# VH-VL binders against a2bn08: the designs that were tried, part 14

Target 1, 238 residues: a2bn08
Amino acid sequence: MAEARLQRLLRVYVLDTSALTDTRLRSLLGSGSLDEAVRRFAELIASVRIAYGVEVYMPPTVYEEARRFLLSNGVTVQSFEALAAWITIKPPTRHEIRIPASIVRDYVEEVRARLARGLRVAEEHVRRAFEAGGLYAAETASREARREKLGAIIRGLRERYREATRHGMLDSVEDLDAVLLALEVRGVLVSNDEGVRRFAEALGVISIDPPKFISVLQGLLRHSKTGGVAREEAHSTS

## First folded at step 1 (VH-VL)

Design z1 (framework fv_zagotenemab)
Fold by ESMFold2-Fast, scan of step 1:
Structure z1 (fold): chain C 238 residues (1-238), chain A 124 residues (1-124), chain B 112 residues (1-112)
Amino acid sequence: as target 1 above (238 residues)
Amino acid sequence: EVQLVQSGAEVKKPGESLKISCKGSGYSFTSYWIEWVRQMPGKGLEWMGEIYPGDSDTKYEKNFKGQVTISADKSISTAYLQWSSLKASDTAMYYCARYTEYKWGSRYDYFDYWGQGTLVTVSS
Amino acid sequence: EIVLTQSPGTLSLSPGERATLSCRSSQSLLHSTGYNYLHWYQQKPGQAPRLLIYLGSNRASGIPDRFSGSGSGTDFTLTISRLEPEDFAVYYCQQYGSSPYTFGGGTKVEIK
């Protein structure tokens, strides 16, 4: 009995942007184009909602980010809106949601540590640029070659600075909204972002990646004794 | 899933050149250091060096600097360990690994991923 | 360079016995972050090393509770409370607080 109640609670899902922008989506849904994959994803979500009352949410911030990405990558407005029609777009009630002070303290401490690491990365790259400038003067390198070398050092700085300060960290309002909404609706977060998933876990929110999410939904339809129409549609070859 | 896959075993003669590979998948290859570790037959683990594929920045343990070259090709998510002239003393198992420190919220975590190893045998 | 010294080199024990392995560092591994940057690895013949303990005392995912790490600064201990047949292996400590990330020489735990 307790397991049955938990099973019902685990039929609520919240999508972050990575759930809709995952490059594996086309392959996972067996389609030749991202546009077709989005349409098949819409059919899948519709089927589990009709057959089992599965609820899928996303915050407006995620909706806008996913829309921008998908429309820029060959997905039509009609296909995206067909998907969004089966997803409940709802902002988290931020003023009512509480998180432990220990999480805030840890976040502040981590930000401070990462800023210090970022400064060290910057100092290292300033030294490298200085050294490279000396070498190029000695070797009589062209202006173009010097510009390319400087560009490579700046690119390296940006990449390592991002790794030091942002990678594995909750660094966007879209990600935060998805986690807060999942906490509020007591749902499972669907995300391909390791940092977002770790933060969710710290708050007691269960998370899964998009391939697992698709697998779970397809499994539900396969095991259904009711909703035969949805099951047949999900197993259609075309 | 994160995975590191290394090239197959090699049998070489002293003086020959060799380049072994470590292919990363399931993560942003340019965002993490790749570590190289040597283990001579019947001996312990030795850290050799590392590379950050995003800018090809390398660090070597002092005894390996000048003995080997570490490089990476980010277009195919592959790191390399190379010898210009092999010695019998290079006979060893070579591992690549990705080390990850992670802190989020009140959780602090460390995890790593290791390749299966590449056995290099150098003999006449 | 930080040097790690493991002792004993070989530990001969029977299944069911307690194993205590030592790792001593030439410099303190207690970092400004408050953590000891020392890991313990297990290696069986023909296999890559397997992470057992990270940050001095935290068990890695999937590692049985019979494995525990303790110590701080320069002196660290790996304890296996009740040896199982699969625990007979070579154990290495490694520091990752500063490059180069050095390993200890290893302790071989073998059947008596």
Scores: ipSAE 0.000, ipTM 0.454, lowest interface PAE 13.0, mean pLDDT 82

Design z2 (framework fv_zagotenemab)
Fold by ESMFold2-Fast, scan of step 1:
Parts: sequence; C-alpha cells; structure tokens
Structure z2 (fold): chain C 238 residues (1-238), chain A 122 residues (1-122), chain B 112 residues (1-112)
Amino acid sequence: as target 1 above (238 residues)
Amino acid sequence: EVQLVQSGAEVKKPGESLKISCKGSGYSFTSYWIEWVRQMPGKGLEWMGEIYPGDSDTKYEKNFKGQVTISADKSISTAYLQWSSLKASDTAMYYCARDYYDSRGYWYFDYWGQGTLVTVSS
Amino acid sequence: EIVLTQSPGTLSLSPGERATLSCRSSQSLLHSTGYNYLHWYQQKPGQAPRLLIYLGSNRASGIPDRFSGSGSGTDFTLTISRLEPEDFAVYYCQQYGSSPYTFGGGTKVEIK
C-alpha cells in the first residue's frame, strides 16, 4: 500500500449505528450516563480532528437511526448535535459504486439458507402449538387460558424466527450505507455488528469495533502531549 | 429424567484426529438443538456452534468454522464434535448442552453434559 | 457480535454476606417481545455449568430464592442475598439475543 493510501486509511473512519449505541462506550469514556458518554465522545472526536486531521463520516441513514435511538435512551438533543457537529454526514454515491458478482451470489445463498432455517423454526412451533393445545385442553376448558398459552408459543416463534433469518446478516439500509461510504472514502468502518463487518471485509474494507476505535483516538491524544513539536511546526508555517 | 452423557477424556498429539460424543436420553433428541461450548484451562466459556439433530442443520461460531465439524446420528441420539488435525491450542474441556424450548416459548441451555477433557501435547 | 463484560473478576466474601455481580452487554438484549435474553450459569470447581437464572430474572427449577436477577437492556445484576458455603463458585452470564450465543468472562466468588 502506497504511503498516501495508508495515511488516508488510518485517519478516516466511518461510523455505523452500533458505534454510538455500544454500552461499553459509557465504561470506556469513564461516564455514568449515556448522555455524558456522548458528550465525552464528541470532545474526543473534536480533539483528534483538530490535532491530527482525523476525519469521521456517517451516512444520513445512520445519522437518523442513531439520533432516534440515543434520544429515546436519555441523550439530549444538545449532546447529540454536539457530537454530530464533528462528524461529516454524507451519503455514499450508490449509483457509482460497483460490487463483485461473487459477493451478491454469496449473499443470495445465505438468504436462501436462512429462509430454510426460518421454515424449520416455524414448523417446530406449529408442532409445539398442536401438542400444547391437546395437553392443555386436558387441564382446562378456559378459552382465555388457551389463548395465553398460544400467545407464549407465538412469542417464541417470532423471536427464534427473527434470530434465524436476520441476526448476523447485513439486512438494513443503514448498515449497507456505512459499508459503502467506508469503501468510497477508503476509510475504516467502526461497527460492533459481526455481519456488517464480515460484509465490509469481503469488499476489502478494514473494520474495527467501537472499543478499539476509542482506544486509537485516546492513544493519538496521548502522543499529542509528547509530540508538541510537530504541532508547533505546523503553526509556524501558518 | 433428561441426561446428556459425554465420552471420556482424551490425550492426543498434534496432527491426530479426534471425534468426541454427546448422547442424549430422557427426551426427544431430534426436537432440540445441541450446543457445543469450549472452556480452555483456567478460562471462561466459549460457544462453538450447534446442531439440530432432526435434520443435521448446523451453525458455527466463525472462529470454529473449518476447525471442527459438528454432526449427529439421530438413530442413537448422539451428537459429535470432530477435528481432522488437532493443535495444542485445542486443549480444553468441551461441554455439550441442550437448547431447551419451554412450553412458554423461551430458549435456554437447561441441561449440560459432564464435559470431555481433551489434552493435546507433544 | 454481542460482547458481555462481567465485573468484578473476583469477589472475596465471607458466608452470610451479600454478593452483587454485574454483567454489561455491548447491545440491548431487550427484544421486541419485551423480554431480556440474558441467562446466568453457576459453575463449581470440577463440574459442568448449571442454569441459575433465565430471561434476566427467572429462577431455574430448584434454585434457592436467595438468588435473584435484575436489570434490562444492557445492564444486568445477579444478587445472592446471603452467601452459603455452596455458593462459592464462578458465575457466567450469557446472551441469547443473537448468534453467536456469547458468555461473559465470569465472576469468581471466593471465600476470604
């Protein structure tokens, strides 16, 4: 890798929603609340952008998703907008981005496998409902009691079906936009989602989790204290 | 009386193959997933993968895919964990567990095998 | 991949004392059904793990009422109100929100 490309790759990051919703964010930033963590995260990103020219991107779809999640979980509008002010909100140029047919084929095959697993989950719950209906009828004739029993089985079906068909797979526009933007800006994807990270890796996009990202940024700031001469030289040329 | 009984301890050399077993009894073996969990000496629990014995559908944790093979023989209510070529890093206690689906529709590992200790050393 | 962080790593207490164990998830385990897919297991030296608490707060069959689970979303706690000699063990939390079904690093409860 050419020096220019390596410099770009190591200093440009793209966040998906999980980068802002990870509960370890509170612990890593030494905060007691999510709102405080978001404010400290904003300060951290601002500091590395100013000191080292680190660029942080986010697609609009991720911005909207993260905003909805954080505001519904105790983060103030002021705190979120303070963070967003240091992030470049930009959509990927979808119509110009090309992906290999091999990746599409693998995705289609995975969808097919997950649909088959989902069908098996459905069949098992149908069988369970049939068995429970027969056994429960022996204990009670209450329509209300039978309905509650059926409801529990349907609840289990919904959760296991969702796990079988969606978990660990790239199945949201927000996640796709983050990967595509990272590919376009030749940056590092910051994500806590294994399915998203695997898809990014298939496209040649380097990914790290949110704890590693925070560690890298904090490490850069630590070096700033001992590397003041580099910043002084930059200022002297101005 | 639900039980999962695992095969006995194994001592192997690097490069050797190994197949360990987990036999279920006291329930419909083909109706519940069997889970495999590794515990390295002095370390915590790691989920490796699972199998549905009714149709041999498998799922692996990414770090174990290609390193081990999970299979089952429903005629004898037995699940298997297999290595084609063992490494020293495979030294661990291996547990199987049943992923129970209760009458209320909840999933959890309710019964565990006693464990199979695998020691790989030259 | 959902990561579970347990703290403290080791808790040194005497019989009769209260034990409080923490498990924190990198993602919310509160599903659309309203349930938290977080389970607690107890492992005594030389033994297989055994199910202690399921779905955040439900005691498994045969588990004494001194054990209780609480929390929701990303922050969970296992409490042992008054430690008995048989309670000195390693405790693991596990998420069932998505595959892989990961475990926390464990908390060892040991005698002072």
Scores: ipSAE 0.000, ipTM 0.397, lowest interface PAE 14.8, mean pLDDT 83

Design z3 (framework fv_zagotenemab)
Fold by ESMFold2-Fast, scan of step 1:
Structure z3 (fold): chain C 238 residues (1-238), chain A 121 residues (1-121), chain B 112 residues (1-112)
Amino acid sequence: as target 1 above (238 residues)
Amino acid sequence: EVQLVQSGAEVKKPGESLKISCKGSGYSFTSYWIEWVRQMPGKGLEWMGEIYPGDSDTKYEKNFKGQVTISADKSISTAYLQWSSLKASDTAMYYCAREGYWYDTSYFDYWGQGTLVTVSS
Amino acid sequence: EIVLTQSPGTLSLSPGERATLSCRSSQSLLHSTGYNYLHWYQQKPGQAPRLLIYLGSNRASGIPDRFSGSGSGTDFTLTISRLEPEDFAVYYCQQYGSSPYTFGGGTKVEIK
């Protein structure tokens, strides 16, 4: 039934690290501090789990990364563990998950293209360095001016190489685990990372950003309260 | 998802200056070259030049070098094509395109809708 | 520097017929990697070009299988096995073998 599928899709979410480290989290939850935001987030998740059976997952790799970030940014251990208590920490069963060869082929093609792009960037900057060093006028310039010119070329290489090879790419185990877990539990991925979301959607995994996720959960609680169900407290916290 | 949106049509007189734009969205704008291609009325496609928005590095086809200036503002994901003094022979449709990659080659995988520039007295 | 010559300039056909378009390069586009650095684009009236075929014979994403590319070195062919009404357009070949990138003059496929 289409209604049964919709109910399932609205009930299961998988969090990427970016869902918990989004700098907008404080304002999205109406809080003055990140620690307060984490506590309100815990209350929100608890409320939708109790009222609607909404399940929220994250892989252990994401749990560890999010924990390190939040604790280093003023969140207490108690606040983080209160949030984690309402999230199912589960690794994807990697050996049982199947990915279509077409997706792997596309990923390999993208990696290959980016490596070729990076080589082209490197060759261009080698040429620039050679030309700059070969000029007669440059040879009589101060040693400091010459070193500064070389340094600028090297910095340009590093920036363009990184953009060509890494930006917008699925390139971490944490991100992959979140996508694989979402595929396994047939849930919605919550992430603000473009590369992660693109890879997830290629696999048929629906993805939303953290602001949309919070909006959906808050909307469920508003509907519950106005729809004639028993009193709910999730959206009433100041 | 990936889109290149160009500025609207322009009607100009010879000697006037003009700057047209190409705004990228749905991808990392600083990671791909932007290509400029001219198509004169009823004629084929001519490559004019390209820019890498990450550091504004430019390359021009020799016949367009000194005739036009290509630039980009990465903070707003927009590339530009500019003339200091238009000629009637500049009347054409101008396209921007993204240079996509596969292995050690490239191709123009996404195109803007085009900007028609008409120069007449 | 590399010149691409397309023929015929105009091809008049009816829906359902096969179209065969030629592109000849002034220099070999066969790279040491074994790939031919030649691409095909389609331009419908009033629209921007779109990528059809890359590296001589690979269909771009979303392109129907009635489109195929063949050839190597200096001689390339684009084939449309059974023309649909939406296929009446101008087709351009392009080389990436060396900068500057160059396009052929185009072949217009028009309804008879």
Scores: ipSAE 0.005, ipTM 0.406, lowest interface PAE 14.0, mean pLDDT 83

Design z4 (framework fv_zagotenemab)
Fold by ESMFold2-Fast, scan of step 1:
Structure z4 (fold): chain C 238 residues (1-238), chain A 122 residues (1-122), chain B 112 residues (1-112)
Amino acid sequence: as target 1 above (238 residues)
Amino acid sequence: EVQLVQSGAEVKKPGESLKISCKGSGYSFTSYWIEWVRQMPGKGLEWMGEIYPGDSDTKYEKNFKGQVTISADKSISTAYLQWSSLKASDTAMYYCARRYYDFLSGYYFDYWGQGTLVTVSS
Amino acid sequence: EIVLTQSPGTLSLSPGERATLSCRSSQSLLHSTGYNYLHWYQQKPGQAPRLLIYLGSNRASGIPDRFSGSGSGTDFTLTISRLEPEDFAVYYCQQYGSSPYTFGGGTKVEIK
């Protein structure tokens, strides 16, 4: 790719909810609390925006979800709003965004395959419940013990059904909005969700995980500290 | 990023017990099967079994059933492979891997741990 | 148990040459969805295996386009169109057509 095209690609990012809820955020930003991590993240984004014109976006649906999560996990309103101040909150222009019909067809076919897998999971757990019920009826067991066994089977069904039907799928409006916005602004999607990243890649959208995103921003700032002369000359001539 | 980090190399004597680990990070650990693969010195890859950490359901290849125990601790995103009594024939490199479900309707091992070398000798 | 047979056991080639690796399954790996449950992995000396090709022909993230997978049912091929020095490694095919997961014996691509 040409150098100008590569520079554009490295300066526009779109965050999904997972980018702000990643538990590694505390470690990567050298902080003892999530609140401190969010404040340091705000400072990092502000610094690269001011110094390099880095643009960071998120859709309103992601903003609301991230806000709810972070405030529930010890982040103050002040810290979150300090971060949000340096992020452009913008919905994708849904009416104008076009996607290939082949992607929709593949999605529909995958939904049907997953419904079949979910049915197999359900059938397996119905068999387990029937067999367990038969055993407990033959052996004298309390209602408590039978209820507990049934509960365990139902929990197993729910977990395996979710693996079969939802795992690796783009299945929320928040996730879709992040991908569509990244496509529209021609930016890099920041997400640790594999289903979201796979859908983005199918649309030609490059994605990176939150640790790599933080590393890139920190790298830009290290370059700024050591490249003062070049930056001053560029300013004088441009 | 998705990472699987395994415990360090082990040198043991026959009859000793051993438990090696595989820690997942950068994804929902309880939503993916963890696979265990053995590679004996100079030999190919051999699937041993798998675990779904969300409910601790396990599947074993027939030759490993009863020889090893696979388990997981959801609270620290770690899967384990355990021997109650090691044999010299257990000398091998042991890999863990994540089983990914692709929306193209298939399963494959998309990320692998770096491996744990287990040497069993007197 | 589905058995995967890889051939040849060893390929001795020079950088720049084309490598063609075969994997034959004892049973069809073609699923009702139209996809083949066969995958290819690369293993360099002292390293863990790396996913190369999944579901017969889909290139994994970060894998150069000189790698391609083809075939269906019982006969599969991994092709490296122009061998680079970093491509000298052992290659394994794997199936998930039925439990258990099984691997082929591997094909070693070595410098001539």
Scores: ipSAE 0.000, ipTM 0.420, lowest interface PAE 14.0, mean pLDDT 82

Design z5 (framework fv_zagotenemab)
Fold by ESMFold2-Fast, scan of step 1:
Structure z5 (fold): chain C 238 residues (1-238), chain A 121 residues (1-121), chain B 112 residues (1-112)
Amino acid sequence: as target 1 above (238 residues)
Amino acid sequence: EVQLVQSGAEVKKPGESLKISCKGSGYSFTSYWIEWVRQMPGKGLEWMGEIYPGDSDTKYEKNFKGQVTISADKSISTAYLQWSSLKASDTAMYYCARYDEYSYWGAFDIWGQGTLVTVSS
Amino acid sequence: EIVLTQSPGTLSLSPGERATLSCRSSQSLLHSTGYNYLHWYQQKPGQAPRLLIYLGSNRASGIPDRFSGSGSGTDFTLTISRLEPEDFAVYYCQQYGSSPYTFGGGTKVEIK
């Protein structure tokens, strides 16, 4: 049954950096600080691993990125290592992983289209700057007001150009490693990054966001059945 | 789950003010334009205008410029459509939608459920 | 302003039949990148519109393969190869080639 297969898949998870840096983590775990949230997250993962055999992975590239972020935002080394102790840190076997050429083709087409959108964004902001320059050339406009208007247009260009060219795009090695590892271990990717999730789904990798992941783990602990360490064997035990 | 949730139906008299809302969740609200689309009873879809919540940049279809105000509060991921003085001709279903320039090349991929506004005396 | 004209206004068909819906643009929607900036939406009674086809011919996520879009420049077609009961709805084309973004008047596909 497809639902039974999904239940088995939901025992193996791969975290990308966004799973550990999500701003909702503190509130989702009922914590006053990010450090406490990380510790509660570690306890939650430990509990489901022991009780239900849930496996959680992340690649070394994600480990390093998450470590830098969390330590820079008030998380102690001890708290982070407590979390990492319950996560299997493993690089994807890149030389053995294969992806369809159709996915590479689609990725190349998307890059080309996004470059064209970036050019359109640039052209729009050049027009806006030219028009605004005409309005603010009058002596009644202060030098500071003119500088502020130009600065606002440049900030808008940078934000919308980045959005047009990079948002929703798989554009980092850390993100790619998380997707490749999920494909390799036949697991569910945990990410709130739209580009990462789109690429994963194209490869047939199921993805969920961090709030859903935490909800699933908490739900498992409220389950009425008693469990042990899950192990797959040649024959079903029920 | 990516979704847009709109405020509930409104029944108003001509001359009254109204502000309806569209709340985004499950995505970066400041990174997508929010579109407003009107549908008169039994009629088709009309684009009214849009806002980029990241910098509050707005664009209006000319027939709606000055008739409505589009705004957003990025701290609560909510966009607004506002009338200072409603007319009977404003009776319509109002939809908000997300403009996905990145995945769907400017198509409106996620829509709110709609807010029915009835203006009658 | 770019005007989109949809035809026919109403199409009466039975389940299993092929539906062909037309959308004509007053100006070319073919961009210098080679893409046509024309999208198709489906609206069922009492519901919000749903994205079906983007850039003239690409199916949005979750859309069955019986839906296909074709055409270029000013003439576009939405085809439903074998109508299912849930396909009886109003269909709108929309352009984003230039602001203001405009919709066609819609084609109602109804049960014969």
Scores: ipSAE 0.000, ipTM 0.428, lowest interface PAE 14.0, mean pLDDT 83

Design z6 (framework fv_zagotenemab)
Fold by ESMFold2-Fast, scan of step 1:
Structure z6 (fold): chain C 238 residues (1-238), chain A 123 residues (1-123), chain B 112 residues (1-112)
Amino acid sequence: as target 1 above (238 residues)
Amino acid sequence: EVQLVQSGAEVKKPGESLKISCKGSGYSFTSYWIEWVRQMPGKGLEWMGEIYPGDSDTKYEKNFKGQVTISADKSISTAYLQWSSLKASDTAMYYCARHTYYRYGDSWYFDYWGQGTLVTVSS
Amino acid sequence: EIVLTQSPGTLSLSPGERATLSCRSSQSLLHSTGYNYLHWYQQKPGQAPRLLIYLGSNRASGIPDRFSGSGSGTDFTLTISRLEPEDFAVYYCQQYGSSPYTFGGGTKVEIK
């Protein structure tokens, strides 16, 4: 049954949004633009689907999120739809999927801790703003300087609040849908998000990052172009 | 069973470096803040700072900022308190404690404590 | 910085007597939730502190009912109704109203 497991590892994949927004995608696919990278990714997925029956899935929530991101970052509608044409867009059957209560408990505990951290970050930045306001008032600083200082503090709050509450955590419907779909289709999750991958692993779902995913697919194609083709012909002898 | 186990007593000379540890077990180590508290000989308790092991977010009491470094290794459920150059005034008992959240009061308290690490700095 | 003042510094009492320990805060610790952000810890000689009372009046798990906390805002009291031999220790109050978290100077309850 190791053969069946290995076949499944090579044949069925589910993409989360990070698989399509990975900043390394351009360099991994040897392209100078994100639009070209998306086209090459489409060609790669198409090639492995045709040659090996590799199935690539993504939930509709990931499709919409990836589409918004890519289109706002120089990818054409044509290039994105060329990629999507080779991907099976399917929602997970949420009402039929069961998750162990221990995983839900751990998730609730993590949410609680991160909300506490976020509040502390907010309190620290409120304190900084109060202190900065007092200093500028005492020194008769210009309103421009005061606005600039306040803006910097607010930007710092937003950045550290996101770090405290979102980084390394399963915190979106899109991410959850990708994990649930991977569990349902018994596929490999493709994600570079630590929180998403940790949650998937807790459910017994194997996960790989986008560079590893691309490497695996390219490896399949290289094998078929050399010794693999020769072997296939030998085994196909009538 | 929740436990915090600290490293053993240390005897050091001024100027030496030191790293003491606090290992958590029996709970999700990455989900709770770890607090560090100092107690000088014959004196009361002083909060030094805290770390959230899940992402190594740290906060220091102003007087300890730059004097010590708080860190954690989540792979072995251990938090650390470190000095680059010890002073005689660092002679104290050092405690770690788990910071737990009370949902109804929207508040926190130190529910479990380590046994303490005695650090003696003398020439 | 919120300052906590504990009094008296030392209480000399016999087993069976009532102990009353005071903790006063420089600022109100009454939160909008109606809870007071003040906690009490017990430290026996040679041992780590342990949580006794949290949020002014709630007994921590495993703490005997002879221990009670009362007060609100800036004036708090820890009461031990009938001292047992194991209750002779130093008691600290702590505030969580604002960072940095501060402790009182402690009250030593010792055998007369």
Scores: ipSAE 0.000, ipTM 0.416, lowest interface PAE 14.1, mean pLDDT 83

